# VHH binders against o75319, part 78

Target 1, 181 residues: o75319
Amino acid sequence: GNHIPERWKDYLPVGQRMPGTRFIAFKVPLQKSFEKKLAPEECFSPLDLFNKIREQNEELGLIIDLTYTQRYYKPEDLPETVPYLKIFTVGHQVPDDETIFKFKHAVNGFLKENKDNDKLIGVHCTHGLNRTGYLICRYLIDVEGVRPDDAIELFNRCRGHCLERQNYIEDLQNGPIRKNW
Key: E = the ipSAE of ESMFold2; O = the ipSAE of OpenDDE; V2 = 0.75 times the mean of E and O plus 0.25 times the DockQ between their complexes.

## First folded at step 7 (VHH)

Design kc4 (framework vhh_etentamig_d1; at its last fold request DockQ between E and O 0.78; V2 from the best seeds 0.00; counts 0 for: pae E 2.6 > 2)
Fold by ESMFold2-Fast, scan of step 7:
Structure kc4 (fold): chain B 181 residues (1-181), chain A 120 residues (1-120)
Amino acid sequence: as target 1 above (181 residues)
Amino acid sequence: EVQLLESGGGLVQPGGSLRLSCAASGFTFDDYAMSWVRQAPGKGPEWVSVISGSGDSTYYADSVKGRFTISRDNSKNTLYLQMNSLRAEDTAVYYCARFEDTDYSPFDYRGQGTLVTVSS
């Protein structure tokens, strides 16, 4: 079934670049087979994603897909020039240390290899909110030394929606720093 | 019509093993992550395990990690749960569920369940 994810229409397709970082967050793009269930203004395909990023005068250099499914779109629906990384996350529970470290290593590797450009790391889960916001904020807190409340505020403002899961927020504010070295 | 049919439950002694099966029909099985969810008498539902559509990623609740193994055979549209080192607290009705990747309702379809009783 080509059913639309619950509440997917309630969220803005793409946030804005998080200033001082290389991150941009968005909800999952849906391949063309989903468009029969969507009004034209509700469509958000992989092509639409890249058009909206270009409209902001930005360019994607990496997409990190945090969903636990492959039914929404295929990596082959993305331009071959943009690397795609799948990190399976189930949602609901705080991601485990292995998942957190995998995300951090992917980000660090991208930044090291893209020192001479200003390309962005695009991060999404289904809604581009809870799992996405958690891992981006976790990176900013643990690696960049950003204060938890500042990281959360920055993400919320740039995404245009506030992190909703209290367990994620509590872990960001009060949880241990996960070292990746 | 989506259908999920569990089998393999029964009475088993502590330390024993059981293998549960779930036959799925009515949808493209390998497009969906699948889950085992259990509910013990007088308790709320607990996620036991989740497996990705391809089978290359798995999640386990801390209570079963190292003892249970989730697997799937996409050629047979069948989900499995191998349960080893069973404990009295594993007694529950075990449900096969189709996993929805969303932060709101994690399961959109559930089977009728199969009872597992761990007792002497």
Scores: ipSAE 0.776, ipTM 0.883, lowest interface PAE 0.9, mean pLDDT 93
Fold by ESMFold2, look of step 8:
Structure kc4 (fold): chain B 181 residues (1-181), chain A 120 residues (1-120)
Amino acid sequence: as target 1 above (181 residues)
Amino acid sequence: EVQLLESGGGLVQPGGSLRLSCAASGFTFDDYAMSWVRQAPGKGPEWVSVISGSGDSTYYADSVKGRFTISRDNSKNTLYLQMNSLRAEDTAVYYCARFEDTDYSPFDYRGQGTLVTVSS
């Protein structure tokens, strides 16, 4: 139930807005029940997430949760006014085409509905790194035409940690462009 | 104390069916995705399937798609694997595993396993 995910403490809670995009990446916030297992400086709750975004002079307009579990926090732990979308994404494997399509659809829908503001799409998996980085980069490559190495470099720099899973990196660099529709 | 107890393994002929069960205790079952992993004699482990905590999402290895169905009953804290159209290559010890939703460990607990033998 409330055990801290492996290596979760090793990662910065929230990255920086990726320039030229509406993305910001972060690790999964942990609900209050996890705080018994954490030093005060290690805590990163749903409230802490919104405070850190505000400290960057930014505002979240959508949270895309890529985790395959519900133990970290519940949607009701978030302000009702912040849209939340769960896209079940199996870790360790390159996300399948249906998962990639769901992500692209969600991002494109958000951008259309939010073209007159500058709110951000917050994306997280457990660590805010491999699944998160893969899907953000896949979007930038397939939809925005960004070169694979440039997308990866941008994500790594703004997240503050480098993508680690070789199969994800290989698919981004050498795999086919995926359908956008 | 996390406990996972598999049952339902046995000897079955090719083309037959078998249903595996896994009784879970010691954790909030519906908070966790659950997985089946199998290990054939002399081979490394192979993931078979995973199901989300709610049961709304499932994934299968290509080798079992269309033949196996993962399911769960959260009121009974039980995970299931319905195996149809069994083949000799499905022979393995099948493990119930609590899926660890991280990029580093595919599961954090597994049971003792239940042997499935597909043989004429």
Scores: ipSAE 0.410, ipTM 0.725, lowest interface PAE 2.6, mean pLDDT 90
Fold by OpenDDE, look of step 8:
Structure kc4 (fold): chain B 181 residues (1-181), chain A 120 residues (1-120)
Amino acid sequence: as target 1 above (181 residues)
Amino acid sequence: EVQLLESGGGLVQPGGSLRLSCAASGFTFDDYAMSWVRQAPGKGPEWVSVISGSGDSTYYADSVKGRFTISRDNSKNTLYLQMNSLRAEDTAVYYCARFEDTDYSPFDYRGQGTLVTVSS
């Protein structure tokens, strides 16, 4: 059967919108086939994602999937009205410049096309924490000029969990600005 | 039962080439990203390469980039690692591993490994 990712259950399904941004982070929703291994209250499907977003009086306008696997859910499980973007991102290591650029490009494109609304950019990896947090913070730092510590604090607070990867934190705090082109 | 069986290891001279194979069974192969991990004597495990389920994305460690190529044949449930321009420092046991996309556990299953020895 489908293996539940380690520690997946330990994280809040959905964070809060990051004030001053269009970002919201969440852990990966799991397709129906995973439900057999979950208690009802542990289930978090693509449908549940959208319901939880609505409960916050928000609306998703884009989903950026940073997972390196395709087994969690299919794009077809999402409403057709919400664009889905896959950016294969390996964990553990700081994302490379190409990955960072892809993420920035996607975000900038979305913002350009969605100036007339307040739809959110939903970002997730497996736990919606480390890779997700890094790329969101990297964007805020590099593009929006936010202080690294402020970006990290904002993400942690809104996600309800703190970035755990020291190499990510170190890169955000002390690493170079990445190219925005 | 999940099974991963590596093959293709052996002794090779520096600059030589080897092709490793991994036969997978017991799970839907194309649903999972797969990886090669190696462990050299006296060293910890090192990620060598990762490939997505569909094969659309690949990752390489800096130490092997440009020399190694990961690929897969989903119709045969087989993972490959083409190793070119082998170096002495590539000597290790190479493991086929079912990639777990978490920061805590890099894989949930791995094979018994195949030894690659690069020596003149």
Scores: ipSAE 0.667, ipTM 0.844, lowest interface PAE 0.7, mean pLDDT 95
ESMFold2 (binder alone), look of step 8: mean pLDDT 81; pTM 0.816
ESMFold2, fold request of step 9: ipSAE 0.385, 0.345, 0.373; ipTM 0.714, 0.667, 0.714
ESMFold2 (binder alone), fold request of step 9: mean pLDDT 81, 81, 81; pTM 0.815, 0.819, 0.817
OpenDDE, fold request of step 9: ipSAE 0.589, 0.627, 0.618; ipTM 0.819, 0.835, 0.830

Design kc5 (framework vhh_etentamig_d1; at its last look DockQ between E and O 0.02; V2 from the best seeds 0.00; counts 0 for: pae O 8.6 > 2, placed apart)
Fold by ESMFold2-Fast, scan of step 7:
Structure kc5 (fold): chain B 181 residues (1-181), chain A 120 residues (1-120)
Amino acid sequence: as target 1 above (181 residues)
Amino acid sequence: EVQLLESGGGLVQPGGSLRLSCAASGFTFDDYAMSWVRQAPGKGPEWVSVISGSGDSTYYADSVKGRFTISRDNSKNTLYLQMNSLRAEDTAVYYCAKYHDSDFYGMDVRGQGTLVTVSS
């Protein structure tokens, strides 16, 4: 199906690299079949994603797709040089501990394998905001020891949009640290 | 034109079981995650469960976890909800919906609904 995700047009396509990290956040790219429903300036295909990241003088080394659908684009739409990881998450719930562990494991593995370069981990959900921001901030808090408010501020500033979902924000600020099990 | 036709509701005693079905047409069924949403008398809609297009991933509301099982048969364009250990508070109209993948709760399309009444 070719219908545009609700509120997808409301958000900036790609944020900035989060300084001091390997993370960059963006909204879901939409394959060419969606372009008939978009003005030229609204288009954001997988190709557009890579062009926008190159315009920032950055390079993607991994894409982590947090959406609960395979409808928006296919892994085959991405360059073969960039690994793709799907982690199914639902937008109205704080990700469970198993999902958090999968995300942390993928990030840690990427960093270990990419010591000799400065390639980025691209993370997206549908809007590149709540699920994306939650998991990135959870990683920074739990693994890198960043203070919750600092992690949230860094994400908000670099994404260009603030985390909106109160249950995600409260879990980041007041919830337990999820230790690697 | 998307069509969703729910069936399988009825009157059941507490502790009983029901299996709901939703026949889907008008779209590529296996491209979409599907969900069940319920609305109890005098209440707003409550999300119950979702299943990915392939059927490989499922999620449940805490209120139904361990009692309800969502499944799908993509060859028949049909979504199911197996409801066990039913309670009075499960009384609601149950709706089949295409899942709106978003950071916010929402549904793309709902069907006509099927009434489930749990009563002695």
Scores: ipSAE 0.578, ipTM 0.779, lowest interface PAE 1.6, mean pLDDT 90
Fold by ESMFold2, look of step 8:
Structure kc5 (fold): chain B 181 residues (1-181), chain A 120 residues (1-120)
Amino acid sequence: as target 1 above (181 residues)
Amino acid sequence: EVQLLESGGGLVQPGGSLRLSCAASGFTFDDYAMSWVRQAPGKGPEWVSVISGSGDSTYYADSVKGRFTISRDNSKNTLYLQMNSLRAEDTAVYYCAKYHDSDFYGMDVRGQGTLVTVSS
């Protein structure tokens, strides 16, 4: 069914561009069929996503969808000019090295192909918070050499919500640097 | 109402194989990722494996990678776990569960479980 994801209404739809990076995070947009269970002010569709990005004077060049389900929206609801990539990411455990590698590979490929523009990588899971924040921070730490606490603070501030899962936070702060690229 | 019924457990020697099944009803099966969770005596639950709604993507705990295979048949509303090269430490009650695709802590809807015992 078209059940609204648990606690989805509690989160800001779209964060701010993370300064010094090409990332912006958001919660999963929901296709029209979900809107019968939402007040008008609660709606956040794929179209709403792009309108909000344009309001920030930004443009998406890639969407990375981290959800482990296919029911929230169809890639066909996105502009044809924006590549879409799904990286199935489980929500109970710190993402494994294979998932981290897929994310890093996607980001590095984007940066190579988009070095002469300023388009953003949009990243979401269901809530745009824990899985999204973990993988963005993991990239910043491992690839760009950002200190763990600085990566987490930057994500939290720009997303507008703090990372919540303690096992993710602990792994980012105290876990090993991953050299998988 | 959501119903999940596991079967296929039993006693097997180390190195042996078992195939678990889970019959699902009361929800649109192919809309949901499904998981296997196990609980060994005196331990907390351990997520074993997850499969996407379409069956295209799978995840395995490190402890079972290369030995266990999750699969599903959406036409029969059935989830499977093929367990090969079984070890004594695989002894547990195995539950199938509707996977909760969420970032915060919560309890998955699960069946009553099926016991797997690996012993000489």
Scores: ipSAE 0.205, ipTM 0.574, lowest interface PAE 4.3, mean pLDDT 88
Fold by OpenDDE, look of step 8:
Structure kc5 (fold): chain B 181 residues (1-181), chain A 120 residues (1-120)
Amino acid sequence: as target 1 above (181 residues)
Amino acid sequence: EVQLLESGGGLVQPGGSLRLSCAASGFTFDDYAMSWVRQAPGKGPEWVSVISGSGDSTYYADSVKGRFTISRDNSKNTLYLQMNSLRAEDTAVYYCAKYHDSDFYGMDVRGQGTLVTVSS
């Protein structure tokens, strides 16, 4: 259905590029059918996403969708030149090793193929915060060797909202490094 | 080992039709969404069409909507792309690509591609 996700309106639609990375986080864009339930200023469609990215003088090269549903928008709502990757990620719990691996694989693949440009990896879940933040931070920690607190701080600052889930934060700070391939 | 082999490309006049095929092996075909992507000379790759593992869901780029039809025969491990009303701008190497699951998980493997040239 076209039910607006809980608290979706409370979050900034798009964050800022994370300095030193190719990541940008945002909340899930909603297809046109949701607009009837939103005030004009609350609307955030796939088109709006790309407009906002352009306003930042950036360009998306990949979208990673971490939501556990496909009801919010369709790949066909996106430009043909921007690949769309779905990684079904269950909310509230720390992503499992397979999910983490999938995310890392997608990111590394993108970076290998996009060395000649500065396009961004757009990552979102429902709110573009907890699942999104965890996986981005997990990547920075495990793959790039960033200190956990630095990764979290960087994400929070750029997203404009702080990670909320304590289990995610604790896992990032104190949890084991996940295997890289 | 996952293998994808495209065929059916060739030279065609504007307004003509072609049917591309992709023979898949090395994995359980119906467990994975499949796609067609294309790359024109001097341009980056763009997605053309996507179909779910079961075939019940299809998606098309705006540029090909109404002209192209994606389908699959899971009993034959084959993906198809029917291309009608071809235009010069459709000229490209067409690749079939496997997703990581049936619901459009990230792009995994693609074939060697087949060239489609639309020219008068």
Scores: ipSAE 0.013, ipTM 0.298, lowest interface PAE 8.6, mean pLDDT 91
ESMFold2 (binder alone), look of step 8: mean pLDDT 83; pTM 0.836

Design kc6 (framework vhh_etentamig_d1)
Fold by ESMFold2-Fast, scan of step 7:
Structure kc6 (fold): chain B 181 residues (1-181), chain A 118 residues (1-118)
Amino acid sequence: as target 1 above (181 residues)
Amino acid sequence: EVQLLESGGGLVQPGGSLRLSCAASGFTFDDYAMSWVRQAPGKGPEWVSVISGSGDSTYYADSVKGRFTISRDNSKNTLYLQMNSLRAEDTAVYYCARLEDYDYLDYRGQGTLVTVSS
């Protein structure tokens, strides 16, 4: 047991809200069974996530989990008032059109149902960086019309870490705009 | 004590089929996504396929899509790869791997050799 994700400790737990959007990115929270391998200051449980969001004077209205595992925490570890959506994504390749469509649909649905509040869409993969940053930037580029370099720079600044996967960066900068049905 | 043990490899003619199995032990099998990775002689490792812990989501490398099927039986702690329409370029040692997520494999078996040759 006690398999802490590779490089998980290298990343800040949670970024800042991306100005002009409803997005906030973070690394995967780890349930209490992982805490025996962590120093107190390294712990980042689902409870710790909500505490850190509140410390920023923000509130989560949706969590989108992009990991390809259910090992790190369970939806039951989250407050019942915050919807949880699982979108299985693999780190081997750029997310496929079906995955991109599911992400866009979830975001659009949240925004439509939350017009009268300022609640955030929390997005995470394992490190809250590559898959997370790709899908958020893809949404901003395809749906909001943001320039690719501006979307990437905004994500990098607010997450506190730069997108690392060159194939993801290349697709965002030069890839086609994906259709959204 | 995590263990992954592959079986089912062998010599097969082009166009033939093989079913690989991987017996997993030492962990809660249905909590982990599982993957098949192959390494051809003189080449680096190539990811082949992945399946979610529940079995509800699967992905395939373009080179095997439509020919290979990944599946799992969580009641038996066993992962499978059904390989159809085998080609010479499918010749490789096939490894069962536990997926840590983020494109990283934390455990890999000893492998099973698949040779596709006339």
Scores: ipSAE 0.437, ipTM 0.713, lowest interface PAE 2.4, mean pLDDT 90

Design kc7 (framework vhh_etentamig_d1)
Fold by ESMFold2-Fast, scan of step 7:
Structure kc7 (fold): chain B 181 residues (1-181), chain A 120 residues (1-120)
Amino acid sequence: as target 1 above (181 residues)
Amino acid sequence: EVQLLESGGGLVQPGGSLRLSCAASGFTFDDYAMSWVRQAPGKGPEWVSVISGSGDSTYYADSVKGRFTISRDNSKNTLYLQMNSLRAEDTAVYYCAKYTDEFGSAFDIRGQGTLVTVSS
């Protein structure tokens, strides 16, 4: 299927790099087949993603795809030099410990292997907001010791949109630190 | 256009089992994650389970974990829900729905549903 995700047009395609981190968040890129339902200025393909990142003088070193579908674009639509990681994350509930662990492991591995460069970790779900913001903020809180409200504010500012799901916000502010061993 | 047809519901005693089916047509079945959603008498809809398009990933509501198993047969365009250790609180009309992955919890299409009654 090639139906445009609900409210996808309401969100900015790509946020700004989160200062002091390697994270950048964006909404899901859509393959060429979706463009028949989009005005030229609404298009955001995998190619458009990389062009917008370059326009910010940044470079992607990893893409983490949190969507629970494979219909929006294929990994082969990405440059072969950029690793792609799929973490199936459902939006009904706060991500489970296994999902949080996979995310933390991928981020830690990337950072260890990319100490000598400034490449970014690109993270997206459908809108690049709730699942994306939750996992990035969870990482900052649990691994980097950032205060929950500071992590959320940083994400909101850099994404250009505020986290919307109250259960996610509540878990970040008051939930337990995840020790995924 | 898009059609979803649920079946397999019925009356069952507590502790019993049922297998629900959903026949899908009018879209590329394996492109979409699929969900089961239920609605108990006098209550709003409750998400039960989801399975990815390939079938490699599944998630369950806490109320059904360990008792229900979602599966799919992409060659038959059919979604299944194996329900074991049924409880009175599982009584509901069960619907299958395309999971559109929009706003996290969006469901696209519901069929007519199939009634599951768990009663002694």
Scores: ipSAE 0.409, ipTM 0.703, lowest interface PAE 2.6, mean pLDDT 89

Design kc8 (framework vhh_etentamig_d1; at its last fold request DockQ between E and O 0.86; V2 from the best seeds 0.00; counts 0 for: pae E 2.5 > 2)
Fold by ESMFold2, look of step 8:
Structure kc8 (fold): chain B 181 residues (1-181), chain A 118 residues (1-118)
Amino acid sequence: as target 1 above (181 residues)
Amino acid sequence: EVQLLESGGGLVQPGGSLRLSCAASGFTFDDYAMSWVRQAPGKGPEWVSVISGSGDSTYYADSVKGRFTISRDNSKNTLYLQMNSLRAEDTAVYYCARYEDWGSFDYRGQGTLVTVSS
């Protein structure tokens, strides 16, 4: 079914570019079949995503989809010129080392290929918060050397919502540096 | 209406193998990641394994990693769990569940009992 993901309506659709990084976070866009259960102001389609990014004077150069499902939208709903990468990430636990490695590898590859532009990496899970915030913060901590609390506060401010899952927050604050870059 | 029907449980000796099946209906099966969840007598539910809708990605609880294999046949709307090297602590009722990507396990059936005992 086309049921609206639990709590999806509670979150702002798109955050703002995280200063000093190439990241922007958003909740999962929903294809038109979901709109029957949404008020017009609640709709957030793949097209709406790109319009909102353009309203911020930004451009996406990569979308990293962290959801563990394919029911929300199809990659064909995105402009053909925007690379799309699916990293299946379970939502019931802190992402494992393999998932973290895939994310870091994708980000590092993007930065290498996009040194001559200012395009952004768009990252989403279902809500654009817990998995998205964890992996972005893990990257900033492990690869860029950002202090955990500073990474978390930067993400929260730019996303417009705070990370919610305590086990993710504790892993970022107190867990080991991951050397799987 | 969503239906999940588990089968394949039984009594096995430690070290033995067993294959569980789950017949799914009432929803677009390949749109959903699926999971096995187990509940031992007197215990709360414990997540066992998750598989993506396409079957491309799998995850296992540490307690079963290397011994259990989750799989699916989307043409038959069927989820499987191959259980090898069974131990007494694997004794439980095993439930088939739809896995929502935000971490929710939705199970509806009566489950299938697996008993590992000499």
Scores: ipSAE 0.514, ipTM 0.790, lowest interface PAE 2.0, mean pLDDT 91
Fold by OpenDDE, fold request of step 9:
Structure kc8 (fold): chain B 181 residues (1-181), chain A 118 residues (1-118)
Amino acid sequence: as target 1 above (181 residues)
Amino acid sequence: EVQLLESGGGLVQPGGSLRLSCAASGFTFDDYAMSWVRQAPGKGPEWVSVISGSGDSTYYADSVKGRFTISRDNSKNTLYLQMNSLRAEDTAVYYCARYEDWGSFDYRGQGTLVTVSS
């Protein structure tokens, strides 16, 4: 079916680039079949995503999709020039080491291959907030050595919404550093 | 109308095995991730396992990792849960649920009771 994800309308479609990083978070874009259930101003398609990124004078170099479904849009809906990576990530659960590693590996690979440009890593889950925020912050903390509260604050500010899930926040603030291999 | 019907529950001794099934109808089965949720007496619901639409990705709660296996047959619109090395603490009503990717479900069956007792 093409039912709109719960609370999807409540979140800004696209955040801002996180200063000092290559990350930008957004909620999941929805393919055309969802539009009939949305007001025009509520629509946020893959095309709209790229338009909004462009309006920020940015360019996506990678999309990391953390949703646990393939119903929202197809990779074929994206420009061929932008790599797409799916990391199936269940909601509301702190990601396991494997998931975290996959994310870190993807980010590090991108950064290694894109030293000559300033393209962004676009990360999204359904709402582009909790799973997205956790993994971005986890990376900043574990890999970049950012203080947990600083990472969370930075993400929240740039996303325009605050992380909501206490288990994620607690793990970021007080949980162990996860393996980078 | 979306329908989910669990079966396969019963009484089993510790260390035993059960295989649960869930027959799904009323929607395009392979478009949706599916899940098992259980609720033990006096406790809140607990996610047990989740499987992607294609079946290529799976998630397990730490409490069941290595013992339970979630699978699906999309040609039969059926979800499975193979439960091995069952423990008393696995006693619960097990529900088949259509998974919402953010960590919820929009439909759930009536459940099947699994009792692990010596």
Scores: ipSAE 0.883, ipTM 0.933, lowest interface PAE 0.5, mean pLDDT 96
Fold by ESMFold2-Fast, scan of step 7:
Structure kc8 (fold): chain B 181 residues (1-181), chain A 118 residues (1-118)
Amino acid sequence: as target 1 above (181 residues)
Amino acid sequence: EVQLLESGGGLVQPGGSLRLSCAASGFTFDDYAMSWVRQAPGKGPEWVSVISGSGDSTYYADSVKGRFTISRDNSKNTLYLQMNSLRAEDTAVYYCARYEDWGSFDYRGQGTLVTVSS
């Protein structure tokens, strides 16, 4: 079972850094074993990820993997200098408070330890869109005090694709602020 | 190619327990998260639980949390659902399903019937 995720080819590999933040969103990289199922221009390996970020004159300091699988790539496929954090999230469901807290804790810890540099937090789910956009926007709203519509617009613009799941959008716009201490 | 075969359903009294099994074949079992989905008579399908490929993460529907336990044995390509404190409302056909991580199911078995009744 090394099948390509449904609609994965429909999305841009990597977005732009979200201005005023340390976030960059992308779709899941696929390890070399998937490349037989892809044209050369469709390939997006862990190496390709780092090359594309470097081409934007950016540097990753942390990868947060929100997928509910380990079949796409292994942490060992990443440079040993870049920390990798797995937060298992299920699709379709708004992430629970425990998951939101774990994400916020990881982001806050990274920012505290990286005050003296401009390294980015890379966040991805399968498509780098719904779970990814939800958790980034939730952080901006709850921790940074960004207005929900502004957070969503910023994410959509920088990712190059709009959040698709109405329950996620509804929770961001009208849901409660999650206090996680 | 891909096959999922459920077993272990039956008639049980309220408060009783059952353990369901699902034998998987035709794919690399530990690469995929697995789920249990149920369908009660006259109702639509309801997601019950999911377990990651390694077994390190599990999620449950609120209706079963604290009563049901999902587990897997990757050496045997088998998924389990331990059901405790069963209620009449748990009566359903239970399906084993292969979980796509964005929240869909690409394969499910034929199901096993669980009836909770006095």
Scores: ipSAE 0.636, ipTM 0.814, lowest interface PAE 1.5, mean pLDDT 92
ESMFold2 (binder alone), look of step 8: mean pLDDT 84; pTM 0.849
OpenDDE, look of step 8: ipSAE 0.816; ipTM 0.903
ESMFold2, fold request of step 9: ipSAE 0.355, 0.263, 0.401; ipTM 0.704, 0.625, 0.711
ESMFold2 (binder alone), fold request of step 9: mean pLDDT 83, 82, 84; pTM 0.837, 0.832, 0.857
OpenDDE, fold request of step 9: ipSAE 0.875, 0.882; ipTM 0.928, 0.932

